# Miniprotein binders against q9h3h3, part 155

Target 1, 235 residues: q9h3h3
Amino acid sequence: EDGFTAEHLAAEAMAADMDPWLVFDARTTPATELDAWLAKYPPSQVTRYGDPGSPNSEPVGWIAVYGQGYSPNSGDVQGLQAAWEALQTSGRPITPGTLRQLAITHHVLSGKWLMHLAPGFKLDHAWAGIARAVVEGQLQVAKVSPRAKEGGRQVICVYTDDFTDRLGVLEADSAIRAAGIKCLLTYKPDVYTYLGIYRANRWHLCPTLYESRFQLGGSARGSRVLDRANNVELT
Below, E stands for the ipSAE of ESMFold2; O stands for the ipSAE of OpenDDE; V2 stands for 0.75 times the mean of E and O plus 0.25 times the DockQ between their complexes.

## First folded at step 13 (miniprotein)

Design pC2 (at its last look DockQ between E and O 0.01; V2 from the best seeds 0.00; counts 0 for: pae O 11.4 > 1.5, placed apart)
Fold by ESMFold2, look of step 13:
Structure pC2 (fold): chain B 235 residues (1-235), chain A 86 residues (1-86)
Amino acid sequence: as target 1 above (235 residues)
Amino acid sequence: STEELIERVEELVEEILELLFEARKLAREGAPLEEIEELIERAEELLEEAEELAKRAGVPPKQIEFLREWVEEALRRVREAIERAK
């Protein structure tokens, strides 16, 4: 079932990427306009395929906020994919370290913290907090899925520019927690996404690099962050 | 062999990553600049070695350029951490 789900999820992600996005771009839009934009497009009410009764009349793939410092850079994705194919035929072992090296040498370094929330006030409030953190400069870029016809959980993705920069990833986790978010967060490098490596993959690789759990009673720390590939604490 | 050269490059990259992680951590903690600079100098030496070995292994020049860019960006983050800690 994971195989069927993985293929379907990849196709759906491609379709969403190709549909229009609703974007608040802090690089070109004054921060004072953010609250009105958030009120106009709450993710629990923006529909994936659009209808005349919702805030959007056309399909929406993603709702996104770009920070002042956001500089899009996917790296050499085509070269990465070619090297991945060559690696698979070379007989070399496929390990998390090998994937990291491919990402570095092809400059595909971005990754994202993920959170899954049901539609409603909790989702809209969490998104608003993340969007404000992006516009204020604590985070670089974030996106949230629109409401699907079937319902179900929606995802907020909070991007970082370099998954090998462990302190930078931890700083993003801290900024998310400062926005009042207490749910489980998982971190996935984009290299796994571009190579089509999902949870049920034939190499038994774990695409989740870090997990962050809110630490309610932690006096000096807001999160417990675990490196899932090496099973060690980062915090 | 070519495979041995590539494996050595990968080892150097791992060492560079750990050195720069430690340098950035020390900078955020306000450690003496000389201690941070020693880690930076070592990472730069390892980068030169990694680039040379990658070239001998036949790694495409564009991938070698990306490796250098990755290290240079990590160094910028260490320098930013030093400035922020002042």
Scores: ipSAE 0.343, ipTM 0.765, lowest interface PAE 3.2, mean pLDDT 86
Fold by OpenDDE base, look of step 13:
Structure pC2 (fold): chain B 235 residues (1-235), chain A 86 residues (1-86)
Amino acid sequence: as target 1 above (235 residues)
Amino acid sequence: STEELIERVEELVEEILELLFEARKLAREGAPLEEIEELIERAEELLEEAEELAKRAGVPPKQIEFLREWVEEALRRVREAIERAK
């Protein structure tokens, strides 16, 4: 049941990026319309291919909310990929530090907190909380995958502008927790996705930099964040 | 087990990604077409295997379709790189 591997989800994510998105853009749409939009397009009911009776009649890749401060900046992904290919050819050791440096050099710094939830009320409620946090300016941008035909978990992605900014990553975790999210969160830089670095890659690179676990009665953040690269708790 | 099948699908997807990345690299470097085609053919074989395993694991058909579409798009990019090197 947990069978959507990070790789399959990444491939699905890449394919979904090519299909139309349902977007609430807080830059152009009044915040007062968010509740109506959420009611119209609950992610548990929006179907990937626009199934009969779904809120969408056409295929939907993602449902997204853009905050007021959202500015799309993907950096030089092509240059990044070329440099990655050159690096592989060179036979030089590939480390997390190498990837970080490539990301910085090519300005491919975006990353995302990921949560996987079963379709239903809990997913829709979680998404509503995240969407509100984005519209209120606590988060910059988030997206959720539409429902697949046979069910399975849907993914909510909450983006940060810079995976190298540890404080920004932690602030996003705090905002997600403040929105009422209690599930496991994993943080992945987009550079790992662009370079095809998934679980069990030949370089043994962990694509997840951070893990956040909800903690009852813990710190003001309500989570325990683990730096997976260094195996150090940050909170 | 379903979990083992999924893990195997993950491994295959990763191998496909590596092959397609290498194929695209070789294409940009102006490598012989035959060498690139071997990688493409291998990637297609692995895709078919991954799809069959995914079906056996109970992966929803639409998600399997997404995997295929993603691989096909990557293959398209390889082909475009070949044509540009020409």
Scores: ipSAE 0.000, ipTM 0.201, lowest interface PAE 11.4, mean pLDDT 83
Fold by ESMFold2-Fast, scan of step 15:
Structure pC2 (fold): chain B 235 residues (1-235), chain A 86 residues (1-86)
Amino acid sequence: as target 1 above (235 residues)
Amino acid sequence: STEELIERVEELVEEILELLFEARKLAREGAPLEEIEELIERAEELLEEAEELAKRAGVPPKQIEFLREWVEEALRRVREAIERAK
């Protein structure tokens, strides 16, 4: 969308995080209830600000599924933000390695695989596959955006606990592919989100670390993963 | 200088990350325990060096604790991979 800035995107993200979430929490809800919950709240029909004609009459920021072993740990986000401000005022070069060190020393390690899909059956089917993988323990936690008024693409976010754990990130990619997902996936550490670093940023950092493309490689499922930061093929 | 100390800590963190990745990869492949333990020992040595340099650079104790916890969690994943490969 023309006219959107990093400031506008950050404001939208904050509003979604502050609004109510629709959550299936496998830590407290039997797995047998998942299919009914998915049928009640298909992401293509859940509206961002509510509509009596949709599943929700009130605003919904995110639709989420928490795995049985999910234990949220966002680290020291306040300390990270303070260190980021100090770094900027220091004049020291801001590089991917510098951000990685800040993330490690503030325990802000989570990251996510992102997929963008148009509202419709394909989105709802993809979300159902991801949600089942989370409840069955192959993924830890995921969320999907509700339908915006303008009808743009919706995003599914599949989280991993440590973006510096490359094998763990690749394991999540494999689990997503095993769930039947064939679209483009990109991986972004949450540290970039907390610091407001998006595609067009003044530090010329690439907030996308990995890109996964579906490829059948001699068996039913496979992907080609590129390390975007180092421009190296991993698979 | 403080900046030079911080840059060296950053370099050590990157070396630790590479050692931990290789150790976990070897563990998953069922490689000889001696090879994996050598990488772990080296990572622990670099962690101690990074902690000392960070302390000299005035890095808050809580941040140094997070660095150690990050390495300890990665080592836990390596040891779990060793057990699963058996």
Scores: ipSAE 0.733, ipTM 0.909, lowest interface PAE 0.9, mean pLDDT 87
ESMFold2 (binder alone), look of step 13: mean pLDDT 85; pTM 0.827
OpenDDE base, second read of step 16: ipSAE 0.000; ipTM 0.183

Design pC3 (at its last look DockQ between E and O 0.03; V2 from the best seeds 0.00; counts 0 for: pae E 15.2 > 1.5, placed apart)
Fold by OpenDDE base, look of step 13:
Structure pC3 (fold): chain B 235 residues (1-235), chain A 86 residues (1-86)
Amino acid sequence: as target 1 above (235 residues)
Amino acid sequence: STDELIYRVEELVEEILELLFEARKLAREGAPLEEIEELIERAEELLEEAEELAKRAGVPPKQIEFIREWVEELLRRVREAIERAK
């Protein structure tokens, strides 16, 4: 994918973050209501701008599910951005290590597994699997983009609390695979998003830390995870 | 309403992206500079409008700043494409 396309999608995602979300919150809503909610708001039919005939009459930025253990913690994003500006002004080399240290210092440690799927039954089924895994406590939080007017791919984001916790990242991959997801997954720290680091950025930084590919007949995890920074397979 | 303002901001961001995508395409194709600059100028105008609406909607300043920085980076890439086409 063209780096510009990735940036375009990121900007659209940021704009969507500002719009109202359709949320199922397992902290306040009984798990028994999840199936009805999923049936009411299938992601393939929920439209970004509330098109006529869609389940939503108003614009929707994201469809999200919060698990019982979900606690939003964004860290010090302001301090992170200020430090990033200062770093750019200093002319010091910027490396993945630099970004990791900035993230740690400012406690901006969240990251997400990403999957892109075409609108339709497969997307809705994948989302239902993820949503159930969140409500059952196997995952903490996930969101899916609504259907765009152009009918492009929709993205499911599955979050982890700490992109520096390799085991936690791998556990989330395993839970996603256990939910029946077989497509390619990429893992991106939120710090890269907050700093505007997308594909083909001027610093030549890869925003994807991990890649997960489904493997038939493989380990109990059912996937191969590649550490992109070190080009090492994590089994 | 706040929701209406946010919706409008999103529409503007989408339009900015379309303009800059087209500008970059034209630059790569060796289109006249005047045509490309018109798209850039329009994108900059829309960015200012988007920022104002976002402020009115109560969007956090950091998110607004992020949008600006991102658009500026895209603009830089368009300009680089222009220079490469000379």
Scores: ipSAE 0.005, ipTM 0.224, lowest interface PAE 11.1, mean pLDDT 84
Fold by ESMFold2, look of step 13:
Structure pC3 (fold): chain B 235 residues (1-235), chain A 86 residues (1-86)
Amino acid sequence: as target 1 above (235 residues)
Amino acid sequence: STDELIYRVEELVEEILELLFEARKLAREGAPLEEIEELIERAEELLEEAEELAKRAGVPPKQIEFIREWVEELLRRVREAIERAK
């Protein structure tokens, strides 16, 4: 059952990329307008296809917030993809280390923390906290899926600019926890997304690099972070 | 086994996504319609295979219908991209 959930989420992500996004861009919109925007477009009520009674009349693929310092730089994605094709024909082993080196070489270093929440008050408040953290500069970019027709879980993605910078990734985790988020978080480098490498892949790569679990009363971050590749705790 | 069939269904859906992603890319770039339609036809073949394997795995009929409706919606968006590029 959970396997079909993963396939549904992947296909929904593709369809969502093809539709318009609702964006609060702190680079062009005053921070004082954020609360009104959040109240107008709660992710639990912004519908995927613009249902009657929704705040949106058109399909919405994603709801996003760009921070003041957001500087989009996907790196050398075309070169990455070409090197990936060459690597596959070379006979060299394809490992997490190989992917890491490709990402470094081509400067495709971004990644994201992911969380899944049911529609409702908790989702809307979690998103509001994340959006505020982005506008205030503790996080750079985040997005959340709209309410699906099926009414399933929604996803918040919180981006970081360098998955190889473990301290930066852990700082983002801490900022997410400071927003009051207590659910499981998983971290996926964007290199896996650009190469089309998902959980079910022929190389048996694990696109989830880290897991973060809430831990009450711990360090400043409030979580335990596990490195999935090495089964080692980073906190 | 049932678990093996379910994993195979997941792999087929992933391949369908890759085909549709490429078809959309080609449509936006104005590639020849024949190239785009080849990818679409392959995705449709994989959908039928995925439905058959899901039936063998004992997936409820309503869930199988959801998979088909989902892929059909994506296909419609790809075809819309083709029309817009004309």
Scores: ipSAE 0.000, ipTM 0.151, lowest interface PAE 15.2, mean pLDDT 80
ESMFold2 (binder alone), look of step 13: mean pLDDT 85; pTM 0.832

Design pC4 (at its last look DockQ between E and O 0.01; V2 from the best seeds 0.00; counts 0 for: pae E 17.7 > 1.5, placed apart)
Fold by OpenDDE base, look of step 13:
Structure pC4 (fold): chain B 235 residues (1-235), chain A 86 residues (1-86)
Amino acid sequence: as target 1 above (235 residues)
Amino acid sequence: STDELIYRVEELVEEILELLFEARKLAREGAPLEEIEELIERAEELLEEAEELAKRAGVPPKQIEFMREWVEEMLRRVREAIERAK
């Protein structure tokens, strides 16, 4: 995918973050209501702008599920951005290590596994599996993009609290695979998004830290995870 | 309503993205600078409008700032494409 296309999609996703969300919050809503909610708002039918005949009459940015242990913590994003601007002005080399240190310093440590799926039954089924895993406490929080007018792929994001915690990232991959997801997964720290670091950025930084591929008959995890920074398989 | 303002912001962001995409395409194709600059200027105007509406909608300042920074980075890339085409 062209770096510009990736940036375009990121900007659209950012715009969507500003719109109202359809949320199932397991902290306040009984788990027994999840199936009815999923049936009411299947992601393949929920439209970005509330098209006629869609389950939503108003624009929807994201469809999300919050687990019982979910606590939103974005860290000091403003301080991060200021430090990033200062770093750029300094002319110092920028490396993945630099970004990691900035993230740690400002406590901007969230990251997400991403999967892209075409609208339809497979997407809705995948989302249902993820949503159940969140409500059951195997995952903390997830969101899915609504259907776009163009009918392009929708994205499911499954978050982890700390992209520097390799074990936590791998555990989330395992939970996603246990939910029946077999597609390619990529893991991206949110810090890269906040700093505008997309594919083909001027610093030649790869925004994807991990890649997970499904493996038939493999380990109990059912996936191979590649550390993209070091080009090492994590089994 | 707040929701209407947010919706309008999103529409503006989409329009900005389309303009910048077209500008970058034209730059790569060696189109006249004046044509590209017109698209850039329009994108900048729309960004200002989007920011104002976002503020009115109560969008967090950090998100507005991120939007601006992203657009500015894209504009920079368009300008770089222009320079490479010379």
Scores: ipSAE 0.008, ipTM 0.226, lowest interface PAE 10.2, mean pLDDT 83
Fold by ESMFold2, look of step 13:
Structure pC4 (fold): chain B 235 residues (1-235), chain A 86 residues (1-86)
Amino acid sequence: as target 1 above (235 residues)
Amino acid sequence: STDELIYRVEELVEEILELLFEARKLAREGAPLEEIEELIERAEELLEEAEELAKRAGVPPKQIEFMREWVEEMLRRVREAIERAK
């Protein structure tokens, strides 16, 4: 609805992407060093713009963990963006199906599970569990936002390599739950991120493809996953 | 009913989280160890109650173990914070 707010959020996300990241890279760093790194950089204490009293005195855009099997391939993002601009001038309808087709055509298939948590022990523990799952090979790559000066929730992003692969997306959800995470998860394909399409957009597109809810009295996997487009449970 | 038991389990888990967040905060602030250990002891008692109620509610054993492992990891982090404050 509010395209102005979405444009401001896109600008903030772009600024964070351009600032330095704190990265634990399992491809070059032994797994035995992970716990010391997590203790040095708890996301509830790492500050967005730097604070002499925090672990970082310089700006940090994201804190990330790369798994040993992580092979970055964002696909044809430039071609995707050019095709998107052409589509906007073509007069053809812009729909979720149109975006899915663009993503497939340009091989921009990655997506992410998102969780929002307040700063503190719960956030730091959730991040530590996710980071361990990445280093142990149950997940491929994750990142968490640093703490903003005025507080507010932080976000953990857990990536998957193909949003059209429902089983792979559900396996990532299961790995997140096995790490002890109880909160609501939402899944957003990266195509929406690369095109700058957020919740309030002029096309009324919904960037959230799936929702996952923790469930004690339900399935053995410990979650209930809903397909937002069709309002059907996948689990 | 089963739904009422599950609701009570969720309330107990939230109480455990509040206790453990307070315990970690007190550890970081250098509060007396006795105050922190009191919070931990209460959290452990509530965990046992939550597990019993979850079993009565028919929660699958693997999901009960998930709940326990999650709380135990939080407890380990509180104990680590106590050790660092020494």
Scores: ipSAE 0.000, ipTM 0.121, lowest interface PAE 17.7, mean pLDDT 80
ESMFold2 (binder alone), look of step 13: mean pLDDT 86; pTM 0.841

Design pC5 (at its last look DockQ between E and O 0.01; V2 from the best seeds 0.00; counts 0 for: pae E 20.2 > 1.5, placed apart)
Fold by ESMFold2, look of step 13:
Structure pC5 (fold): chain B 235 residues (1-235), chain A 86 residues (1-86)
Amino acid sequence: as target 1 above (235 residues)
Amino acid sequence: STEELIERVEELVEEILELLFEARKLAREGAPLEEIEELIERAEELLEEAEELAKRAGVPPKQIEYIREWVEELLRRVREAIERAK
């Protein structure tokens, strides 16, 4: 199913964290080099394991762009995971409010807008637009999976630093749309990823917090954002 | 229908993006200015068509202004690339 496939891709991507990443870091690399880097490493052609004919000869786990103001802080992930294990054995109910509180307590507040695209021009074009938005400061950090399988979809992740800051999440959605992205976007807090909570989980939690659809008749920035937990339109 | 007009506007906006992305890429690669200017002029023509269709579709004027401002920002980035390649 669609949701299973998307979460499968995300889970395989976590196993790639130990492989090298291809990174454009605006904090140390002039912005004028971005377009050449994008042309050298289109995500539809960068292969997971360095296949013949690929621009990369070594395995690549992720392709990423760091904005000039990016300051990595994943929070207390180990403490979060320990508290999660304790909670599961406590017999207390597991709810979205419980996950939110764990994330706040351990300062694991980042989240990401996700888009899933087939390999090809559309994927490479979308990634290029996102990468430029990051380097120009409209977005903080983004990554895209390399090509791993025939006909398999790839994922672009656009991060925000605080999923509880709805305005910040909506501003990121607007910046994504301003880069010309028209596909469906879904937003997942990183707390769900670090705890291994996917769509078909035993607690029936919905890891997708927001859903964004491009529409010209919507907000001033051309998107309609739905709060999935409460079925409330935010725009 | 209104839905068909909106879909056409969205197609035009995507085409504008592709043209301006290619124009900026060509500018940074040092391509002939004539080739870059042709892409820019085509994008500007498509923007006017997109605005006209959006008006016919009943898109709010403020949203139409947003589309133009967004495209003008992309044009600024292309012109910066041309200037740097001089």
Scores: ipSAE 0.000, ipTM 0.099, lowest interface PAE 20.2, mean pLDDT 79
Fold by ESMFold2-Fast, scan of step 15:
Structure pC5 (fold): chain B 235 residues (1-235), chain A 86 residues (1-86)
Amino acid sequence: as target 1 above (235 residues)
Amino acid sequence: STEELIERVEELVEEILELLFEARKLAREGAPLEEIEELIERAEELLEEAEELAKRAGVPPKQIEYIREWVEELLRRVREAIERAK
């Protein structure tokens, strides 16, 4: 919302990451159990801090689905943060290329397609489609935020392992569209998140690399992807 | 200078990205292997150059290792695309 600072957003994100997660892990759980799990934990009903009337009585930071081949690797986040502090004091211009170089040299390569939806049937349906695509191997990992308050939007994050692999990012977009998702998607590298770079930062960097819009009159797999940094259509 | 060396490494990284993007795209389209291999060979050449410049700039060995690992993973994806196109 209006008035939230980068510091407030970072604190909220850290709290969610540290609180318990509800996880369907396809590496250890049969795919046949997914539909029952999705019915038990619809994201529109799972509350952020717990409620006797919801599926959870305790706090939940994220609801996540891990694919069969998922192997988490956050890279050297500590080294990245130290290098970022050094860069800020160096006097060098801070550009997207400079951040990309930092991400590569610290192996902080993951990124995510984001979609924001109001609580309700459409959110739960979208999440179910994404979760099935993950378990079936079309996507690697995804998570969705729990409901924090009445009327607040929730976010679905669909991760790719390397934001510099442009075709890999586009393949994930195609899989999301094939799952029936038609809303606006934006792609953000995790390096921006770890460094606390949000919209309206002092370096005037756009933390969104790509924007995907469902193609009107096209198939459910059709989308137009824009490179936001260069203002170039990729599809 | 160290700043000039780092800037050149950054330039080489961007060129490697473009070469590997094109190579993987051509591989998916079933282009002749010779054409794809030329792009791969050029990317590997630029990787060697980037590693040497990074060493001269004083970049820690672990970070140089991450650059090589990153390129090698993207090369593996190009090779996978070649095989899937068949």
Scores: ipSAE 0.669, ipTM 0.894, lowest interface PAE 1.5, mean pLDDT 87
Fold by OpenDDE base, second read of step 16:
Formats: structure tokens, sequence, C-alpha cells
Structure pC5 (fold): chain B 235 residues (1-235), chain A 86 residues (1-86)
């Protein structure tokens, strides 16, 4: 696992949020147009900066699909950051429980399943499966990073509304698996991204709460989900 | 090792975040501009170090660029806080 991937994703999330997004919004666009949109903007061909010959002529931060039930709620991120600064100054112990309470207090509860894939057919196929699941209402919202000039891995993010809702997190994993995704998935709360908490942080906080591995012929969910904080299998 | 370099980059990124959060806090509190600028300058120095270490670790240029963009966004927020305190 490329150690830099988690930090890269956090920095990418903040930087890419400032550039234009290519969005399919199922609330305003008929589901019948999804296939044409996917064909027009395959993630493996959409370039971060609008390279010559790409489907996009302008910079693209993210490619996203919004489901019918999608409601953007970022909570009080500024209040969260201020409380985090105060907590650090206090010298109080910082634990995963502390961060969970901060997140709850400031209503910053979103989290995401992450998958990393090389550019190409497999990525585009995975994205198409996820996009369909979002439009069909099995998932609420997802995004994928555009292609980098150097052809590095692209990331697909599938969001859940509440990282503290274990059932909701597991349901999203099941929906991702049902969409045909077989790669490793990791679940990261957005609070860790907003606070700049990466894998090798001075507080020894693991920003990945869950890990999902595909399992052939096993559970009805098609995956084994590990609670990384407790080192317990949930499935 | 490459792993050790990556760990050091991660540490530097955390230090940058702390400096810029402190800078923003001081700006909101109406601290002297010179004090805030010192923190910004230190953050920029650490960014240059982080970028160099990341290159040595073989981190893809795009990932390094994202770190820079993230820091620049934080710097923008600090500058906005300074302007609001005037």
Amino acid sequence: as target 1 above (235 residues)
Amino acid sequence: STEELIERVEELVEEILELLFEARKLAREGAPLEEIEELIERAEELLEEAEELAKRAGVPPKQIEYIREWVEELLRRVREAIERAK
C-alpha cells in the first residue's frame, strides 16, 4: 500500500474541490442519460488539467455522480478545526474516541470507502458499476479522480452520511460488492481529512476505520470487513 | 529507506498544518502581522523540504503537486483571516 496514498487523497480532496467537477446529478438528469455520460467522460481518459485529446478541455478536480437522495451536508468544518486546535493546545490525550466526539459535536460525520485502481478498462468498468449503483439508489454519492499526467492510480470514493453508523457503512460495502468491485476497500471518515490526519501522524491515529476484502462464495455480503480499531471481523 | 522518507514527508505535512492553523488563529485574534508572517515563512520552508524528500522517495509529481495545492489553500485561508482582522 503506497503510504503516500492517504495523504495524497487528503490533499487531493482539498485541492480538487477547488477545480470544476464533472457531475452527473440523478436529481435533475434522467437515468437513461447515464450511459452516454459515462461514455463521454471515462475516468481513465478525463485528465486533471485538460490535456490535448482528452474529453475535457478544462481542468477537472473530480468526476462525480449524485444519487436521488443526495443532500450535501458538510457540517461545521470550521468549528471542528478550531476545536481541534484548542484540543492540541490543551495537552489532553488525543484518541480515536476524541476525534469521534469532535466529529459528532460539529456534525462532520461523512466518510468514504476508497478504492485505488490503475487507469484503464478496469477503472472505467468499476466506475460505471458504482455510478449505476448511485443512480439506482443503492449508494448516495461517489466520485473518482481524473487521470494524472504520469498515469498514477486513480481513486474512487463512495460516501456514506455517517461513519459512526456501522450498519450504513456495511450496507455501502455490500452495494459496492454487488456492483462487481473486487479490489481492497478502505473506509476513512472525512474528519481525518479535514484535520490533516494521515497514516503516519504524531498521534498514532489510524485514519482507516474499516477494511473490506472480497470473498468468493462466503457471506451474503461478498466481503470480509475488518474493524481496524478493534482488530475484529464484523462480517 | 523510501518508507522512512515518506514518513518524514508525512510528519512535515502535519507540521505545516499546525503552523498554518496557528497562523490563522493568530490572525483572527489580531496578532501582529510580523508574528503571522514568521509562521507562514516557516511553513513554506517545510513545504520545500517535504517536496524534496517526496521526490527522493519516488512520489509521483502529481501527488507532490497536491500537497502544494493543499498548503496553498491553507495559506489563502490565513491571508483571508488577516484581511478580515484589519
Scores: ipSAE 0.006, ipTM 0.212, lowest interface PAE 10.4, mean pLDDT 84
ESMFold2 (binder alone), look of step 13: mean pLDDT 84; pTM 0.809
OpenDDE base, look of step 13: ipSAE 0.005; ipTM 0.208

